# VHH binders against o26223: the designs that were tried, part 105

Target 1, 191 residues: o26223
Amino acid sequence: MKLLWTSQHIKVTVHIDGKVSKMDVLEAIKTRRSIRKYQDREVPEELIDKILDAAMCGPSAVDERPWHFIVVRNREMLEKIPEVHPYGAMVKDAPVAIIVCCDSSLEKIPGFWVQDCSIASQNILLAAHSLGLGAVWTGVYPLEDRVEGIRRLFSIPEHVIPFSVIPLGYPAENPGTRDLFDPDRIHLEKW

## First folded at step 6 (VHH)

Design j49 (framework vhh_gefurulimab)
Fold by ESMFold2-Fast, scan of step 6:
Order: structure tokens, then C-alpha cells, then sequence
Structure j49 (fold): chain B 191 residues (1-191), chain A 122 residues (1-122)
């Protein structure tokens, strides 16, 4: 029988590292960049656990928290992602990817799951950056061909919608800084 | 269908080395992840190490730096090289494989070998 994977019957001993991040929240937000080149180094499971904990801490419409996550480390599976996602070429070079999904059975307010999963995706990017990793958000929803391709590849049920694929690893590039502040987008009192 | 058969267990002195093997048959070995678990007398079964079909490895903290998992797809074999063995490594070691690919955390392992006993004694 094809079951979702779980650790219920198996004990795994993992020692949590000391605190790695020394950047404050504003620094993390301002210095996070999309990283598409990764070192040939495995990401420890404890760091993935910290990232997923942060992902689940995002605000959610009427507290529906519809997110589910698939963690992919299998190289053959990572190599198949670019076949169903044209902008996912970098995923084959990443040691791990997280697929952010919405379980529609958990949805309490129509349509807000998109915002919920966007928030979870951004938290993954920020948490990864704060832990010394690099990541990039590759879009799946609302592109129908990508949604169905990812669903078939990872045996995702019809009531679950794959939202994003986020490869991550230790960064092998430094794209530098961006100055994105635009005061022309700020209006006082009225438009 | 997948069948797993462990071998290589035995008695070894503290600080010694031992290599375990697992022979896989049934579904093509190259298509699935595989893992080693162990169970000491009076304790729960615990994860030791896993290797994806692509060769990416994970280790329990208690064995990091001492044990190395590897695979040989041409020989349908999984290995565990155990160095710097300690009394607390004494256990029955099991080879395990999932029906599906590794997805999250510890996968559900559907196929298990019969185990091979490793005794570390001085």
C-alpha cells in the first residue's frame, strides 16, 4: 500500500546544533537573495526541521493553516522536476527541495490558501537564509501543466494542490545587494 | 516485491571495525532509497543511516563520523562500514527499504531483512 511517509515506528536520534543565525529580522529580509547554485553538500535534517517549523508559523486566513510539505532528497526525483517545471532546472543540482502544498480539505475561506502558501514559501526562504543556506521559489500554481506534472511525479492526491518547489542548499554564489526602496510607491493620506 | 538479506555481523572488540552487507532482490535496487536500523536488547528500534537512490546520505548523530553507508546498484547491495565501534553499538542491525521514494522525515519502511547481530565486547 502507498502511504505518506512517517516516522511513527522508528526512532531517529538527532542533535540540534547551537544557534547559527546572527542576523536580525530586517537584515534577513533585506539581504535574502534567490540562490540557484549550490555546493555539493548535504543539508542536515535538523536544519530542514527548523525551516519547516518557521514555515508553519506564518499567519493564515481564519487560522486554516492548509499547508503540507514534501521534502525531496532523492536525486532521481529531483532530476525529474525540470521535466515538468521549465524554470526548475536548478533543482537537479540542489541536495534537497521542499514542495509547498495546500490541502483543500483544510480550507475554511475560499481562495486565501494562495496567500497562506505564499507566506509559508517566503518563511522557508527567510529561514533558510538565516541558517546560512540559499534557496529559490519556483512557481507551480496557478500554471495547470506544472500543477499536474508535480502532482503525478510525487503521487499528490487530487484534493491537494502543489503550490511551489523550493530547492535549497549551501550557496555556491553571491549575487550581491539590491536597493529596492521606491518612495514613489508610498502615498500619504490618499492615493 | 523487495527482499532484503543482511550479512557481516559478528563479534568485534571496542575500537574495531566491521562491514555489513545487504543483498536486495525484487524491484530494481537503483530505483529506491535504503536504510540501516538497529535494535539493542531492551531498547526500541533506532535509525542508523539512510542513502537515497541518488546517493545522498543521512546519519543518526550517535554514529556520525564513525559509520559510512554506501550502495552498489550493479550488485544490488547496500553496505554499512562501521569504524571505532563501541559497546553501545551492540545490536541487531536491519536493512530496510520503502515501497515509495523518500518524501519526508523517516519514510514508512515496508521491506525489512531478518537482521544481523553485531556484538562489541572486550
Amino acid sequence: as target 1 above (191 residues)
Amino acid sequence: EVQLVESGGGLVKPGGSLRLSCAASGRPFSTYAAAWFRQAPGKEREFVSAISSGGYTTYADSVKGRFTISRDNAKNSLYLQMNSLRAEDTAVYYCAAPFESWIYGSPEYDYWGQGTLVTVSS
Scores: ipSAE 0.000, ipTM 0.103, lowest interface PAE 17.7, mean pLDDT 82

Design j5 (framework vhh_8pnl_2)
Fold by ESMFold2-Fast, scan of step 6:
Structure j5 (fold): chain B 191 residues (1-191), chain A 120 residues (1-120)
Amino acid sequence: as target 1 above (191 residues)
Amino acid sequence: QGQLVESGGGLVQPGGSLRLSCADAGFTFSNYDMAWYRQAPGKERELVARITTGGSTNYADFVKGRFTISRDNAKSTLYLQMNSLKPEDTAMYYCARVPFDAWIEYLDYWGQGTRVTVSA
């Protein structure tokens, strides 16, 4: 895997429900859904590079940017993930997964790496969607058994914490949409 | 918080059929994706079939063409029609409300399950 060192700021043609279109930011946010079924089709390395570039562009507490990423394409390794992540069965069917990790040695303020890695995870989901891919965030941290299981499978050092496992691929399902706007959660001027 | 109650399991011969039901006594059933999972002895709990609020269905490859998931929003009930049953379908079957777009799903709330045994 070679990461791109130059930024890609152009809109791309994406596949949405089998159709080709261009997606703006609000459309991407509102139409992204967790995708758990994937086509038997390779994801090009350059798309993974674009996704990881987007992952690293999130805001970070005191600019610590503690994230590291493991890109998993090996079928045997993908098939072992459900053994240590009980609800990660869809990972074995994905052509690739990204494991979002925190390198604790990069942490400048205790505990905020969770928000940093959450932002990186969401950027992966949005970037994947904008590129015509589907993905799902499967939770690892703070569930100790999942953290240690993933650590052992991928030879992750003690000072690095696996945060999420995100399988991705070309989508083979459309879960539909739901209007999530709830005005009762908005308070004007005061609680 | 509403309770999910599975029913319809039993002992059948290979090639037989069963229809499983899952009644959702709480929450707004029509607002949730619903799924059937199964767990065979010594195996992880695995997805069998999923149906979205929009009616889209997703099936595990090992049941495609044999099982049909459906929902009745007026009765708040999820169904799994199982045809051409095989010994490898023997498992405890569970229904679940699928949290919408959750990054941690599969919460502690499952029904008791309903047992399906396929043998002569």
Scores: ipSAE 0.225, ipTM 0.548, lowest interface PAE 2.7, mean pLDDT 84

Design j50 (framework vhh_gefurulimab)
Fold by ESMFold2-Fast, scan of step 6:
Structure j50 (fold): chain B 191 residues (1-191), chain A 121 residues (1-121)
Amino acid sequence: as target 1 above (191 residues)
Amino acid sequence: EVQLVESGGGLVKPGGSLRLSCAASGFTFSNYAAAWFRQAPGKEREFVSAIYSGGSTTYADSVKGRFTISRDNAKNSLYLQMNSLRAEDTAVYYCAASYGPFDEWIAYDYWGQGTLVTVSS
């Protein structure tokens, strides 16, 4: 389905307090953490539009771009997600969640929609972090019970596959940055 | 409904052993990475050990060589064998689970209620 309120804001650029608040790409990648605790504070539509614009800018196999997004702000719907997604308990406490979906009718090469939707999901996490928000990727596909549960809750058509549920908001926790570099995983010239 | 239930905690003398268990229900446990964390009174919760769905394990430096993590997917259970226990191992021990590579292993989504381990003479 076409969601006109989301579309009308996609191209809006917003300045915060007379300055653009941002971090560089490498810093965003290295400092992003999964955030599961959120302030009781609304996320403006303009920020959601920026995040979704970034999500759609990812590379896609044969440029198929099969992703669709559902933006959920309704408290009753957010509260029902943990019933069909056991690790989605934090979603009920978030001001908003984005459901990343694949429209299989847009698929041009079999199976690569998983990579496409993974790229879109990661771009949502990085864009949210760069804008001062926190988010977490909760897995839906390939767990059939979660796919079916989310489909039923949000009236998703049979040809569309829910891939991930990403709650987001202003963070109410600040986990430390991890040092994950492991040179033993780098092989020179040959395995 | 998803549930993690820890058991096996208790009072033990320094140098003693305990085996902790965690029973998982309401989800396909075999698809999940599982971990043990602990929290001493007045301190932050710290990582102890993790076991991934493929069987790979990792340990905090403070417990390497003394603790062994294992799982039994047929019984939906996670275990921690603790040997050569020290006073500094005294803490509430928590079971946690996380799905696949899409979750940061240190920031697990589901936690048990905890089981108290006291090491004292």
Scores: ipSAE 0.000, ipTM 0.184, lowest interface PAE 12.1, mean pLDDT 83

Design j51 (framework vhh_8pnl_2)
Fold by ESMFold2-Fast, scan of step 6:
Structure j51 (fold): chain B 191 residues (1-191), chain A 120 residues (1-120)
Amino acid sequence: as target 1 above (191 residues)
Amino acid sequence: QGQLVESGGGLVQPGGSLRLSCADAGFTFSSYAMAWYRQAPGKERELVARIYSGGSTNYADFVKGRFTISRDNAKSTLYLQMNSLKPEDTAMYYCARYDIWSEFPAFDYWGQGTRVTVSA
């Protein structure tokens, strides 16, 4: 599409290489939605690499960077995820999913790997959206049955904890954006 | 180049009421937070009340329970209902578009003001 200006003068830039539109950061944050319906269309490996690069750019407690990622494209494996994840039914219909994991051997400060992997997961969602893809975060940790089920399905070692499963693809649904700003949740200088 | 236009100010006795209006003729009104500020002689401009696009409101402590801010998106108009007016409320009242993404509203987002005088 062409260069666009919103009522807030947010410039949307068209990237001619591949004719993809780019969003500024605030637009990406405000317009990202959970996408659970995907086109029957392959996601290029280059886009997955860009998404994972963005995932690894998040801040990490004491710079421990404990995340590891499993990229799943095999249809038989994607179809098995709903068997161990009750809210993962959409994964079987996605062309690809990313499993965000924590390597506990890399943990330098107890418990902060959850925040680290949450940040990585959110960066995956934002990066996917900025590249014209849709994705959704399906929770694994701290639900023991899901953690163990995913570990068994993907041969994940004992010292590695599966945190989230994020299916992604070209969106086949277009939910509207949400106005979520609530000033009642903001307190000036004291509670 | 839309300008905000305030109206409804005037002279009232203590305990009286006034309703201020602010018309926004040039912008997408419903997308923005709107605010009322006031400036008394010899004092800095201060926030009186704010209303966000979703309808949530915030009030300065000195007007809580007496003033009510509201908006009509279909008419692109902001209101301030002022009840139980006190001499201390005497000021020039300004309408401002408050973009939550901007630290300070630009002067082009301010109206010219409407004067409120509370005097016996």
Scores: ipSAE 0.000, ipTM 0.090, lowest interface PAE 19.5, mean pLDDT 81

Design j52 (framework vhh_vobarilizumab_d1)
Fold by ESMFold2-Fast, scan of step 6:
Structure j52 (fold): chain B 191 residues (1-191), chain A 120 residues (1-120)
Amino acid sequence: as target 1 above (191 residues)
Amino acid sequence: EVQLVESGGGLVQPGGSLRLSCAASGFTFSSYAMAWYRQAPGKGRELVAGIYSGGSTSYADSVKGRFTISRDNAKNTLYLQMNSLRPEDTAVYYCAKYDLWSEYPGFDYWGQGTLVTVSS
């Protein structure tokens, strides 16, 4: 896939005390929420390109970068995902979903592809949020039934492992922000 | 200055054995994963074997069952025991300090390597 825009052009306008400002990285991390309800509105291809550019910018063990992405816009295919992923019911209502995959032939160090694909998945969620979209990570790996279901549904080769399914769209819900800071989980110098 | 000095290479007949050593200095050896890579003439560099700080190991399919990687943290030394050598194992062998999150793969090679030639 040819990407037209670089991650440096990703920005979100945020209304603060009546002012419109660009969302900084800490605000994006702290205000991102899982979104499961979407407007009946198409997501432009240019925004998907920006999101995937950001996904590929994550650190990767031994720089193996084993990720591949499937972009699904076909409503018939999106409607079949809940049949193989019970907790993916919201995917039916999304205008688009991204399937994050690992090409095991690109793996240079055993087992680290899980961390690589987790980083790519989180970058998709953050980039979507920064662009005014909502998304949610629905887990595939390591559940064997879901891995094989998604593989068959999208004709994924045996050497490629589907890791996550991330539906996204313009949000039709606003769950608000969370205050999750817990100093009891921070240990100084030793446990 | 990180230094890795390989030794133990040489000429050996098919079916023979060699033990490679890597003397490490300039960093806390026991805290890092270490690896052996190799490069044959006209081919790219490939990972042969890795050993993590906790002692767990990994091997390329082509050498599994024939090669054994080990470490001696008291001596800051990495080893590769090579058994049942084949002509296809002929290469320069490099000791590497794993930088798992490096944006620049291949920065782990810090010397001339040691030549292993398997020929009659």
Scores: ipSAE 0.000, ipTM 0.108, lowest interface PAE 17.2, mean pLDDT 82

Design j53 (framework vhh_lunsekimig_d3)
Fold by ESMFold2-Fast, scan of step 6:
Structure j53 (fold): chain B 191 residues (1-191), chain A 120 residues (1-120)
Amino acid sequence: as target 1 above (191 residues)
Amino acid sequence: EVQLVESGGGVVQPGGSLRLSCAASGFTFSSYALYWYRQAAGIERELIASITSGGSTNYVDSVKGRFTISRDNSENTMYLQMNSLRAEDTGLYYCARGYDIWSEFGYDYWGQGTLVTVSS
């Protein structure tokens, strides 16, 4: 894979094989699993670019698109995440993590930013899976201690809210697939 | 070593009550979300109730109003109070520790289970 810098605004042209990305959408949704064990192998920047592109393609309430993303590759910073996130132990072993944030100054309708950032987080998980990577959503918002811990660790301003921390890497585990369809949760015409 | 040990199961008549306990060791109990799952014969394990580290609870619709999940962080123990028991509540009850709120399993460690039989 090769990255070419094409403008002063840091526009990147990505060249990759793409064979792993031929997974059908329904297959990707049904076979995605939370992955918490990663190979000691770098994730190319072009794959992160594709994942973040997918993250920003979700629907957004009144098209407010309040999301911002912090990409963390620095080992020292990744190793500090478990100190402020009780379920973040696996992050220190990941080659990269994405922190999904809401810039509240972009919010056009109160409260819907949570749904916007949830959609972005799920798109990151699905895109990572479709590209042969494993990832897991570790929860931050609305747990105030985690929100403040992550904010301080990454110098996030007060008008920006950290929503989720998603470590990513080439998977070192294969938990298999689940059969989750439950027809008892489907109600026809009324409850 | 992480351990979860269930107890309190038994045979009870319809309309009866049981209290299940899950004793935990080997981890910081107060930091984890905890779950009760039920496995009936021929059916996959079903999440029955959950409690977050902050104390927020959730229940499957079939047990709402009848079951109460609680935790005692000082004793490293989680409970399930089961009232108005029905034949369909019969099963092996497991406690589990969650990976996080967004866990696909709702758990990263299982206990061995405790059997609840509701019949005459």
Scores: ipSAE 0.018, ipTM 0.394, lowest interface PAE 6.0, mean pLDDT 84

Design j54 (framework vhh_7nfr_2)
Fold by ESMFold2-Fast, scan of step 6:
Structure j54 (fold): chain B 191 residues (1-191), chain A 121 residues (1-121)
Amino acid sequence: as target 1 above (191 residues)
Amino acid sequence: QVQLQESGGGLVQPGGSLRLSCAASGFTFSSYAMSWVRQAPGEGREWVSSISGSGGSTYYADSVKGRFTIARDNVKNTLYLLMDSLKSDDTAVYYCAKYEVWSDFPSFDYWGQGTQVTVSS
């Protein structure tokens, strides 16, 4: 079957196959994989909006919520990211990327913005996966050259720190799930 | 009161098969992930396999992957471990464990009595 609806500025058609079952939260967490190959297909704005809404719902130290997001769809700009991020080659092939940033003027407790932005980044990955998209977290902070490179490319103010670049799109690869549960890392009642 | 009762263990030859069962009561079985954990004589507890509440996700220790299959029947409130190609290293007491989150940390505080599996070479 097909579902057709109109977002603010685009009409989206979604095909729902006979085995459509939405992932519960645990399954989404366990089956999410880094996706580095994308279809040559645009991601609707309404899906990006849903992902960013989810990103802002993470816990934050003293509720400081220092995150800002840059949505990059411009092909020329996406193609320049690998010039300042050596492991970001896949970004040039993605239809869109989200840059997660920290506005240091919003920071209430020194250093906890790293955890805040990590939580936002993971929420982007999980939300993308739950919506049928693939994404990968490419690290920016704390690598000084990458931080300054990304800041320069996107005119990011000095008081704002780019944390991660997350390309996303419809996946063109389907890696299997991983068995990561290790009970030796779980200690009952004491170390 | 949470109750877990394992059965199906016994003596088997190397290369043999066994099917372990765990009868669960006292909680909403389908809402909880379940695990099999084993303990060989003189050794610590080793995780073997886990299954999500719905049964949609399964996980295995590398030592048993491809030989063991975890399954559940949420209508019968029963967890299973199907053990193929058994090796002497599989000799252990096998425990059924309810996976529960305490605050922000997982715990295994609901254990059964265990069922002994002995693989004789």
Scores: ipSAE 0.000, ipTM 0.077, lowest interface PAE 18.9, mean pLDDT 82

Design j55 (framework vhh_7aqx_2)
Fold by ESMFold2-Fast, scan of step 6:
Structure j55 (fold): chain B 191 residues (1-191), chain A 123 residues (1-123)
Amino acid sequence: as target 1 above (191 residues)
Amino acid sequence: QVQLQESGGGLVQAGGSLRLSCTTSGFTFSDYAFSWFRQAPGEEREFVGAISGSGGSTDYADSVKGRFTISRDNAKNTFYLQMNSLKTEDTAVYYCAAGYDIWSEFPAAYDYWGQGTQVTVSS
């Protein structure tokens, strides 16, 4: 599913955003697909703000909320990401990317920051989809070379761990949905 | 008052052609993107095709690509679905839809809908 042509001005004045993004939660989860091809069109700052608001609303172990976000729109910086991330070639073609980071100084329970940042990353993907955008999660942690490469590119301090890079844009592809239900993975009462 | 009205539906034999029209009123036609959806008995509404406000971009469901063509006539405030090489599985109620500045493959994106027109393709 995709929104291929839209204006932000009218959505603000007539609340058309609420009507356009009105997906059932289950439908949003089941129809979200990784999008790697983007239109040559900027994503408004207001939509990024909505996505980041949603990202911060996820559950977090002992409410530690260790996430920080870097919003990258600079073309030169986006073009450098594939140099340190072998599966991030599509990032250079996106109008914007969000880097999800963990500030380890905010961690209250050792190790749970991985779950926290995974939740934030998934919320970014779902929020983007609900707003008519496409996105894909490209993995950084726990691959040491990618973690250090991203840290160097974006001047990330040593106590902060880059977790994922998520390019976003208006989709230029429309993959079909998948039927992934597998009853063999459900065990009653015991393995 | 905003109104969308379909016409051109009916009974046609497999391999035949039909042209659906959607006539609009009550808004500035050039500000809107338009789509066709269909609904077969017992099924949900399915995306068929879309055309942007400028007319510069179109998109189609894989099941109809190469057989159906969407177009618009801004002077007549009307848009069309040309359906060629019709198959029995194309039998459905066809709906036209309008979205301000936006088209999408899901029905919830659209502000205005027509009442629907029946297309029946016999073997």
Scores: ipSAE 0.000, ipTM 0.107, lowest interface PAE 18.6, mean pLDDT 82

Design j56 (framework vhh_gefurulimab)
Fold by ESMFold2-Fast, scan of step 6:
Structure j56 (fold): chain B 191 residues (1-191), chain A 121 residues (1-121)
Amino acid sequence: as target 1 above (191 residues)
Amino acid sequence: EVQLVESGGGLVKPGGSLRLSCAASGFTFSNYAAAWFRQAPGKEREFVSAIYSGGSTTYADSVKGRFTISRDNAKNSLYLQMNSLRAEDTAVYYCAAYDIWTEYPSQYDYWGQGTLVTVSS
């Protein structure tokens, strides 16, 4: 029947009753905040693996994918990071940190590794947020003292450039959401 | 220990001048953006001026043309030259430092304890 056929064709079945829907990508982007205070509890390795998988899914210039990652859980090593990265004071209080690196031997086009590693860093922040964790991007490159300090601390070879240090953990703070949309920065058709 | 210490506040007459200083220690100041904020009695803390690691500056409209922010990286110091002071400039002035690589441009990592500026006859 025409009526039954039309109803079947456009039918949408709701199977979720009383469940909270998973955060979509726009919500994750808009609600992610830098988290610098962490609970004293371990982050499961399974969550770190998911975060690193997401980090490697970013676009990369000429598909060079130059990123390497160092996962730091050792408390003594985490406590040394602020000594070579003074802006990473919160790292000592995190249960884990990820160091995003570029392996220059993987570069196919010079200079674009900075964008590649920036994308990987942001994907770590978004993935952590989506999994109920908090994180913050602390800068390393292009500050020569921080690059060399981190390289020395983690025995990173000369052809590898440490780019960012991202501490993460279960959040012990809840900063409010922000309205950052500025229509004055959007120009239609011309400046 | 990361520390920012303000100095140079005091009582000044309208139309007068003051120079505030901020001494940074415990971190490499030259890699930070630095800013001055102020808080008048009964008001929220407001932005005054910022200077970025490369030397570029920005000012709140209320102080533009009257205040000049500067830095001396060799001395780990930040300055605010305040000219043509008005009663409305009366506030506690705070030095703040911001890692230029932090994701949150309006969030400052380190704050001083403040120095009081009173503009009155």
Scores: ipSAE 0.000, ipTM 0.153, lowest interface PAE 14.6, mean pLDDT 83

Design j57 (framework vhh_8pnl_2)
Fold by ESMFold2-Fast, scan of step 6:
Structure j57 (fold): chain B 191 residues (1-191), chain A 122 residues (1-122)
Amino acid sequence: as target 1 above (191 residues)
Amino acid sequence: QGQLVESGGGLVQPGGSLRLSCADAGFTVSDYYMAWYRQAPGKERELVARISSGGDTNYADFVKGRFTISRDNAKSTLYLQMNSLKPEDTAMYYCARSYDFWSGEYPYFDYWGQGTRVTVSA
């Protein structure tokens, strides 16, 4: 018999804060939670580099890879994000945030940049979690007021579209995990 | 940008009932993750009840079976129906909202009201 909920474990060794840990891909996916409370502690540049490398490894429609990233560490700039993003209050308390953007000049197929930037955003969340950090996706596109606000705040050109703002840091909260598997949403052979 | 305005608090005898309201001017409450918190003097704020944009509810154990969270989307209002009130329910009650685009999981409430006072005493 076939158990649709059976997991395969792929072990990855990661260096986190001088420590070596093992986290398989399925465990990372299942245990990642939105983190909105952060320790008063800097995130090393090397970890941000690893996260951004992972962000760019996602599949992309026609391999257009339209994503660009703004890394924000400046305290004054982080404190201004809630002024233009009403649901980004936690960003002011984060040591760093990544703004995921689409450069429309790199677009090869209309509209698929949204999926491309969604994939990049999810990879940021998973990579951060795998490295012992916490993060949360705050939505920008397609809300015109937030797109305009973020664009002005960070001097983003007209042909570049801010997609998401992802604050991250060492977590200061430990939310429980959820079992979200629903077999009624799986159809074999037909609907 | 919207404001959260709580009302409905007051003085009530043990065993009484109150209905708290939270008006969200400028936004539809169905688009948000909404919650009621309370804070007694000298204590931290604690979650009382929450409701997701999808309508799923969660209650703190100390109010389960006595309080009911609900919303009226047409009036852009969140409610907390409080029955069988106890002296331990005495606190300032706050409503909060958050818009979680993607996860719908553990919310951060970035908009808070000024609160409404509930006093339960004999």
Scores: ipSAE 0.000, ipTM 0.201, lowest interface PAE 11.8, mean pLDDT 81

Design j58 (framework vhh_vobarilizumab_d1)
Fold by ESMFold2-Fast, scan of step 6:
Structure j58 (fold): chain B 191 residues (1-191), chain A 122 residues (1-122)
Amino acid sequence: as target 1 above (191 residues)
Amino acid sequence: EVQLVESGGGLVQPGGSLRLSCAASGFTFSDYDMAWYRQAPGKGRELVAGITSGGDTSYADSVKGRFTISRDNAKNTLYLQMNSLRPEDTAVYYCARTYYDIWEGYSPFDYWGQGTLVTVSS
């Protein structure tokens, strides 16, 4: 009985938001939407850990993996993000945000860190969605004023470049699905 | 607290013009991106035109060259000038407080106005 109860307690840790959720990769990609409204609920640390693990699993140029992440839960700090990011108003209402950064000292090929950090950012969005959360990518790089504003606000070193700010939380909106498939953009064998 | 009140809709013949207005209150209008959406009978809501807090504009392909979005921050008012109207422009038009995202375009908040009906028929 004890062994069975221990096993059931372990199983409880894989329930996300009180639900058994099994979204396949294609479903996650096709149904992910930018979410800018969040419930007044904390996101468990365990879910953030899962999201960051997924973020680091992306391909990177010559396996340089230059990404660093800042996890922001402090209410006062979240409220200051809109002051340096004009399109980041929703961040103040999120329970948590992840700032994706590039450590330029880890870069092996000049310029490819942008692709690396884009991949990490998209993986955060997909992982959050698969876990029942909502998130949105707010652009920082290559907008110089936003890069310097975020750098100053979070004491980011000169050799580290803030790339994106991704607020996330339990969604308080459902924008529905989009049908974005356009066969006119597909060319067979040649242009 | 946030209020958006649309006006200016009506019945017009094909080829005619209408100017819609949206009076905003309860928030700092100049700090927000704004957009016009429409919903035709039996269809979902679609973006018609958007304008950022900085004044940059964008349009749906179906209305480009015919419609003009503008704003007057001193009057807290959003406008949509509609020219060369077509029967397919018949819809309820909604003013929305939005967020413009460089990756996804305009995303409306839930602070929609009541809407104003535009009917284009002869």
Scores: ipSAE 0.014, ipTM 0.313, lowest interface PAE 8.2, mean pLDDT 85

